# VHH binders against q9y6x5, part 86

Target 1, 379 residues: q9y6x5
Amino acid sequence: LPPKLLLVSFDGFRADYLKNYEFPHLQNFIKEGVLVEHVKNVFITKTFPNHYSIVTGLYEESHGIVANSMYDAVTKKHFSDSNDKDPFWWNEAVPIWVTNQLQENRSSAAAMWPGTDVPIHDTISSYFMNYNSSVSFEERLNNITMWLNNSNPPVTFATLYWEEPDASGHKYGPEDKENMSRVLKKIDDLIGDLVQRLKMLGLWENLNVIITSDHGMTQCSQDRLINLDSCIDHSYYTLIDLSPVAAILPKINRTEVYNKLKNCSPHMNVYLKEDIPNRFYYQHNDRIQPIILVADEGWTIVLNESSQKLGDHGYDNSLPSMHPFLAAHGPAFHKGYKHSTINIVDIYPMMCHILGLKPHPNNGTFGHTKCLLVDQWCI

## First folded at step 24 (VHH)

Design ma4
Fold by OpenDDE, last read:
Structure ma4 (fold): chain B 379 residues (1-379), chain A 123 residues (1-123)
Amino acid sequence: as target 1 above (379 residues)
Amino acid sequence: QLQLVETGGGLVKPGGSLRLSCVVSGFTFSSYHMAWVRQAPGKELEWVSTISGSGGWEYYEDSVRGRFTISTDNAKNTLYLQMSSLKPEDTAVYYCARTQYKYSGEWTPFDVWGQGTQVTVSS
């Protein structure tokens, strides 16, 4: 029988939450499996881009989902939450569920993972839920597990997405111990529900399960604002994305726009596209705008009428506050093994290996995850 | 027809309690997040609380945390706001409204509103 893999994402689960809060269910999951304490995600550290990096093994410049809001100057198309169903945005890469779906006697399933309700390369998962944040975790879990058990051809790869603790992190800020403690307890309970459901269905021992996240969360404040309107008139540019990485499309000479912005704040770096640091791997895509503004950790780029969140993400991917974790359990994984760090793009070749899929060209390094796998030498 | 109907408002003394209700019709309650929003005299609209229509996830503004409880009865298609320890500053018209959370971390604008119910906290 082909191996099966369930990939679960709890959006915005910062890695160090594991150190600062109690997670009885997750810790039990880890005890019987593996843990990667820190996962270095991709720049920018936002939801759509990083979720697509997990399932493609690619940097954002390569898979083409470079932000939650994008603009393509050639087609004049816009990408956002309200307009994310056009395959145009997703077709620059092949996500693992498509690769899996195209295999003989296999199918893929998805519960609201970004991009899974879009026909990518004319392929869509055999089973999927349209995105609706109001649908309960239980319903998502029920559908996923039903598909894993009863599908024909069998579902061998499934994804499950959940919006917490991201929503709460944004609202309360990660430093709100009272609210975040409550939220994280609830998350742990959901993990308990997941494990219990799998055990009840007899899937626990045979199903590989990865629990991870796309990014962390940093504390924001009204005292750490960068007012863009104070630096440049809105008539000189089009704003494609705002904070903490602003994407600027100049309406006048790019150099003039740059000069107006370059000294806007000591807590914001301004880059021409060609000058974006190489370490970000955020340059070689037409969807990256001519100028980007990168706020320092905890600083928020605002316009005059902008609302502010108490927590945010999207910052430099080297910041620990932006890093999620990865835990895994199943026949492919060791038991009781902890690993310090991997790159988020390393997850893709690992998943391909587990599923016996030939990976598409990617930026991941399979060697980084060998120690997690029972069939590999950890050297 | 999409409709939200608030009830339960009234006059109460400081420290008192009220329970607001919002009956939903025209759409599936569990398919949306439901919120309470209030507007005090001469002030802007203020978000108070949100709950997933399927239940289990609640959000509160700081000023009402610990005093207000949002809840749902899906069988009755009704949203509730239990208010306790009411303060004069809680005086406002309270509206129930429909919203949803997005991948990007944003909430959709409220697209369905009730007529509102007046809550007055005064000695």
Scores: ipSAE 0.917, ipTM 0.957, lowest interface PAE 0.5, mean pLDDT 96
Fold by ESMFold2, last read:
Structure ma4 (fold): chain B 379 residues (1-379), chain A 123 residues (1-123)
Amino acid sequence: as target 1 above (379 residues)
Amino acid sequence: QLQLVETGGGLVKPGGSLRLSCVVSGFTFSSYHMAWVRQAPGKELEWVSTISGSGGWEYYEDSVRGRFTISTDNAKNTLYLQMSSLKPEDTAVYYCARTQYKYSGEWTPFDVWGQGTQVTVSS
């Protein structure tokens, strides 16, 4: 009888794809549920940080996953795609699947959501898949639905992650309508398969389903490169992360490194850590390096003169191109309701409410999502 | 123990077809992505196509889209590239290679390569 929730992410799904491309299956999902047209995500607008913000309700400075590439000066540890499993990086917050499965008679399941194959606070998702991008969406869905139907204690919270349209957005760029139309049609077919599978298994009417994403995508170009080597010698700093938000650890006097960089390009903002705009909520963590460089939309920071990317993300979170959407369906949600915007950190307290969980301290505001829920007074 | 072996190259006239094969041994084929990469005479390596080893997730370089089809046969641990409507510009040594996709949106460097097979499109 406990309420159940499936949280689905299609990585890199820019909000305006909904109006610029056809999604018959997703539009039918929205018609029978709710839509948030734009979700304002967290800075930096990268995959690891934003997926963790969704499940913790915290800004990056508060949950400690501040980028896809990180360095801790005290322990000398590095975080990267190839080195993301050390609980050290994840332990500054408690994600919702941990809180959920610590409740009596509940478990959690995960198919590839970032962090779900890591023992965070010595607790790993009750059922999970080790990350492997070669595993098909069908296999991920089959595992999730099997766990939702056949587990004791019952699975009440489940996550499902898919790498598209992010991979194609990087490859082709969001302005490549021909290639992106093909990719987005495949995504819509997967959403159709998900809904049909849930209906066939008798889950559809009593399972709450959220379909969302972590960020959008902007167009890049070989004409919009910022070459750091033209401004500063490599020997003056250690590079922790490169583009579009570079993380700079000075090897010499910090002010001298800042001065060499501050006029490097009119298309890049250079911040000392203490000068990072307050609106980013990106200052109060030791993993944020002493200097960051923030490229303008569509600009790429490089060490050489070429870039292979035609699309990228990670930019200022005020940019509409960085914003995903959120759609939801299930007994907790209104039907046929559209909402303009929420903050990505608002998703966590809403999910806790749906599941009957006490949220940990977080940066979300439950009031921002009340209009989506049938059990709340919207006025 | 890791090995990739390409076959199926040859001489073909413009407009013709070839099927390349890449037989895989020494690793779990379905746990990786597999790619075709080519090198024309005097040119740099050029990515052609990638497919997940489990199937169902594939990409093509724009100039080959609609003409080339990447596929797998898991029972034979074999990667294929069906090439049609071949042009002189497709003349190259074709390699199969192993890669992986990561959360950050990056592909790993190609860590296992075949020896290559020559494709020549000429009158």
Scores: ipSAE 0.654, ipTM 0.856, lowest interface PAE 1.6, mean pLDDT 93
Fold by OpenDDE, fold request of step 25:
Structure ma4 (fold): chain B 379 residues (1-379), chain A 123 residues (1-123)
Amino acid sequence: as target 1 above (379 residues)
Amino acid sequence: QLQLVETGGGLVKPGGSLRLSCVVSGFTFSSYHMAWVRQAPGKELEWVSTISGSGGWEYYEDSVRGRFTISTDNAKNTLYLQMSSLKPEDTAVYYCARTQYKYSGEWTPFDVWGQGTQVTVSS
């Protein structure tokens, strides 16, 4: 029988939560499987880009989802939550669920993973739920497990997405121990529900399961604001994305706009597109705007307004606060093994290996995950 | 056709309790996040609490945490706000509204509102 893989994302689950809080169910999951303590995600550290990087193995400049809000100057199209279903935005890469479905006697399923409700390269997930944050975890889990268990052709790859602890992190901030303890306990209970459901259905021993996240969360404050209006008139540019990485489309000479912004704040770096640091792998795409502003950790870029968020993400991907974790269990994985760090793009070639898929060209390194896998030599 | 009808407001003394209700018609709140928002005289609109329509996740403003409880009755398609230990500063018109959480970490603007119910806390 072909191997099966379930990829689960808890949005905004910062890696160090595992060290600072108790997760009885997740720890049990890890005990019987593997843990990667830190996953270095891609820049910018936002939801759409990083989720697409997980399933493509590509940096954002390569897969073309470079932010949660994008603008294409040629077609004059906009990308956002309200307009995310145009294949135009997704077709610069091939996500793993499409690759999987192109194989004989295989299908894919998705519970609200970003992009799974879009026909990418004229292929949409065989089974999927339209995004609705109000749908319970239980309902998502029920649909996913039903598809994994009863579909023909069989579902061999499935994704499940959940919005917590991201929403709570934004609301309370990651340093709110009382509220975050409550939220993280609930998340651990959901993991318990997942494991129990799989056991009840007889899937636990044969299904490979990866639990991960797209990014972490850093503490923000009303005392750490960068007001762009104090530096430049809004009539001189169009704002494509705001905080903590602002995308600026100049309406006047680019150099003039740059000069007005370059010294706007000591807590913000201003880059011309060609000067964006190479380590970000965030330059070679037309959807990246001519100027980007990158706020320091914990600082918020605003337009003559205050932020209600006490936590945020999207910052430098080298910051530990932006890093998620990865845990996995199943026939493909060792038991009781812990690994220090991988890159988020490394997940794609690993998943392809597990599923027996030929990976598309990608930025991941399969060698980084070999020690997690029972069929590989670990150096 | 979409309608939110609020009840339960009134005059109460400091330290008292009230239970607000919001009956939903034209849609099922389980498909949305439901929120309470309030506006005091001469003040801006203030968010109070949000709950997932399917249940399980509640959010509260700091000033009301521990005193207010948001809940739902799916069978009645009704949203509730149990208010206890009421203070004069809680005086406002209370509105129920629907919203949704987005991938980007933002909440959708409230698109359906009730008529509001007056809550007055005074000695």
Scores: ipSAE 0.913, ipTM 0.960, lowest interface PAE 0.5, mean pLDDT 96

Design ma4
Fold by ESMFold2, fold request of step 25:
Structure ma4 (fold): chain B 379 residues (1-379), chain A 123 residues (1-123)
Amino acid sequence: as target 1 above (379 residues)
Amino acid sequence: QLQLVETGGGLVKPGGSLRLSCVVSGFTFSSYHMAWVRQAPGKELEWVSTISGSGGWEYYEDSVRGRFTISTDNAKNTLYLQMSSLKPEDTAVYYCARTQYKYSGEWTPFDVWGQGTQVTVSS
């Protein structure tokens, strides 16, 4: 049997939800497999960038998806949720599903993972769904399992993406125990359905399954707003992205814009591009704007006095609240092993190993994940 | 062509119940999220509840959680809001509206609106 891998993301699943809420199905999945308690993700801790980092093993500056909203000054192109299909944005890296389906006798399938409905390097996932958040988890799962079980050439790599708990985390905030308990129970039920479906189809014992996420969530408040309009007139800059990492393209002298912003709030760091901390690995791409503003955890940059957010992410990737988890089960993985942390970029070389693929140059370290794998010496 | 039509509003006493309906035409109902939004006299629009058009995933404003239930009947292309334990502060015009959730964690602006139905909660 060829090695097969299903990569699942539940968007915005903060690592400590596992400790603070009940997950009978996910805990059983973990008990029969492996857990990484904290995954250190990439800055900025946003959805498009981190999902692409998982599948490329690259920092955002290296794969070119540097935010959920981007601008390219040469081509005058804009990237957004409603304008994310131009391969121009995605072509600075080769995601694992492209590498996989270019192998002889292999194909890739996708249900909603960011980028899988884009022809990256003229290659689109062999089986895919166009993104639509209203498509139920059941329909996504039915398509993925059908493709895993019935395709020729066989599907050896599949992705499945779900929007929760991110949507509820933004709406209620991670500290709303009543609402988040209800939401997280529903997600655990989906994980139970996933496992049961794989068992019923005869896939469970020979399919490797990774359940992970792109980032966590932190509590926001109307008491923690940074009003950008009180510091600088809109006419002095073009706003490419707002919160919690604002991307500022000056319309006037860059130093003048910087000086207007630098003391705007003690809860916001203002960086010229060349001064962005090296630990972010967020400097060497033309899509990173000349000035960025980085809000402190739980603070929201706004253009008016109000915000509808009760939870947000995108903050400094050193913050535990921004970290997801990773759980995995399958023939490649140990049973009952728990690991404290890996970097999110380490997932890519691990997946390449499991699938027998030669990884492209990347920022991951295979050695960080060896202890999860049955065929590796853990040193 | 795209049309949302609300019905079911009226006058009700505090503690009472109403069911609002929103009949949808001109688009594939299950391909979107649907919301109820209300506006009390002299107040800003206030989001009330959202549901996936396929059903099963619901979101509520905190003040209505446990009192209001959003639901769909896909066969009739109809969105419902079952309101219970009504309070005077629930008095508003109630609109149904269309939205979508995006990868960025943002909801799209409401791009299709109904004309609204008046709900008045008064002794």
Scores: ipSAE 0.677, ipTM 0.856, lowest interface PAE 1.4, mean pLDDT 93
Fold by OpenDDE, last read:
Structure ma4 (fold): chain B 379 residues (1-379), chain A 123 residues (1-123)
Amino acid sequence: as target 1 above (379 residues)
Amino acid sequence: QLQLVETGGGLVKPGGSLRLSCVVSGFTFSSYHMAWVRQAPGKELEWVSTISGSGGWEYYEDSVRGRFTISTDNAKNTLYLQMSSLKPEDTAVYYCARTQYKYSGEWTPFDVWGQGTQVTVSS
């Protein structure tokens, strides 16, 4: 039988939650599988970009999903939650579910993973759920497991996406121990439900399962705000994305806009596109705007000094607070092995290996995950 | 026709309790997040609580946490707000509305509203 892989994302699950809270179900999952304690995600550390990086192995500049909100100056198109289904935005890369589905006697399934409801390269997942955050985890799990068990051609790759603890992290902030403890317990219970369902259906021993996330969460405060209105008039630029990485499209001379912003706050770095640090791998795409503003950790860029979030993400991808984790279980993985760190783009070549797929050119390093796999020699 | 109808408001003494109901019609209740918002006299609209229509995920503003409980009965297409330990500052018109959580971490603007129900807390 062809190998099968289920990729699960709990949005906004910061890596150090595993150290600070109790996860009996997840710990059991890890005990019987593998753990990567920290996953260095891609810059910017936002939902659409990082989820696409997981399934393409590419930096954001390469796969073209460079933010949750984007603007293309040539076509004058906009990308956002309300307008994310145009293949134009996704076609700069080939996600793994498309690669998988184009193989003989294989199909892919998805429960609300970003981009899975879009025909990419004229291919859409054989089975998918349209995104609706109100749909229960149980219903998503039911559909995924049904497809994994009963599809023809068989589903060999599936994705499952869940919005927590991201929503709660935004609402309560990651430092709210009481609320986050409650939320994280519930997340652990969902993991328990996942494992139990797989066992009940006889999938547990044969299905490879990866549980990961796209980013962490940092504490924000009303005392740490950067008000752009105090630095530049709104008439001088178009805001494409706001916080904590603002994308600025100048309406006047770029240099003038830059000069007005460069000293706006000691807690914000201002970059011309060509001056964006190389370590971010965030330069070589036309969808990156001429000027970007990068707030320091925990600082929020605002207009009119209004903010309602106590937690946020999108900051420097070197910050531990932005890092998710990766846990995995199944025939392809060792049992009881822990690894310190990988890059989020490393997940793609690993998944391709597990599924026996030829990977597209990518930025991942297969060598970084060899120690997780039973068929590889650990360096 | 999309419709939300609030009931259960009234006059109550400080420390008292009320249970608000919001009956949904014209759309599938479980396909949305449902919220309570309130507006006190001379004040701006204030978010109170949100719950996933499928149940299980609840959010509260700080001032009502521990006192208010949001819940749903999907079979009845009804949203509830159990209010206890009511305070004079809870006096407001209470509205139910629908929203959605987005990938970006933002919530959609409320696009369907009820007519509201008056809650008055006074000695």
Scores: ipSAE 0.913, ipTM 0.958, lowest interface PAE 0.5, mean pLDDT 96
Fold by ESMFold2, fold request of step 25:
Structure ma4 (fold): chain B 379 residues (1-379), chain A 123 residues (1-123)
Amino acid sequence: as target 1 above (379 residues)
Amino acid sequence: QLQLVETGGGLVKPGGSLRLSCVVSGFTFSSYHMAWVRQAPGKELEWVSTISGSGGWEYYEDSVRGRFTISTDNAKNTLYLQMSSLKPEDTAVYYCARTQYKYSGEWTPFDVWGQGTQVTVSS
């Protein structure tokens, strides 16, 4: 009887894909539930940071996952997608699956959501999969539905992650209609399989399901490269992350490094940490390096090399191309309601409300999501 | 001992078909992505297709889409490339290779390679 929630992410699903491509299964899901047309995500608009913002309700400076590649000067630890399992990186916040796992007579389950195979505050979901991108969506779905249906204590919060359309968006770019239509049709079929599986197991009417994403994707080009090596000798700094937001740790005087970089390209903004725009909420964490370089939309920072990616993300979070969508269905949600926008940090307090959990301090605003919920008054 | 062994190459006329096989040993086949990569005479390596070891997630280079089909048989630890409507520009040594995809949006370098099998498309 306790409320149950399945949180699903399709990585890199740009909001306007919904209007530019066909999604019969996702549109049926939306018709029976709610849609938020644009979710304003957090800067930088990268995978690890935004997935953690969804589940903590925090800006990146507050939860500590500030990029896909990080360096901590005090401990001299490095974070990357091949070195992401040290709890040190994740322990600056408490994600919702940890809070849920710690409740009496409840448990959490996870299929590949970033961070769910890490013990955070010495806590890990009762059921989880170690990350491996070669595991099919079908296997992830079968595990999640089995855990939701057959666990003691019952699984009340579950996550499910899939790498597309991010992988194809990087490869082809979001403007490649032939390739992206094929990729997006496959994703729509997976959503159809998800709904069909939930119906067959008797979960569909009583399970709350959120389908969302971490960011969008913008078109890149070999004609839009910023060659960092042409502006500064590599011996003057340590490169912590490269594109489209480069993280620069000076090896010499910080002002000297800044001066060498500030006029490197008209298509790149160079910020001293204290000068990063306040609207980014990207300043107050030691993992944010003393200098960051922010490329303009569609530009790629490189080290004297060509790029094989035709799409990328990580840019300014005000850009519509960086925004995902959110759709939801279940007993907590209205039917057939469309909402224009929320902030990605608003998802966390909404999820806590649905599950009857006390949210930790966060940057979300519950009022922004009230119109999605049956038990709230919108107008 | 990690091994990838390609077979099934040969001579075919334009418009013909071949099926390449790659038998793997020494690792859990379903835990990785597998790729076909080719090298035409005097040319650099060219990626052709990739599939997850589980068989549910695949990609093709644009010029081979609709003509080539990548697949797996996990019971036989074997990767396949079914090649149809072959063209002279498909002439190459075809290699089987292992890779993986990461959250960052990057494929790992190919860390295990086969010795290759020759495909020649000529009248």
Scores: ipSAE 0.680, ipTM 0.872, lowest interface PAE 1.5, mean pLDDT 94

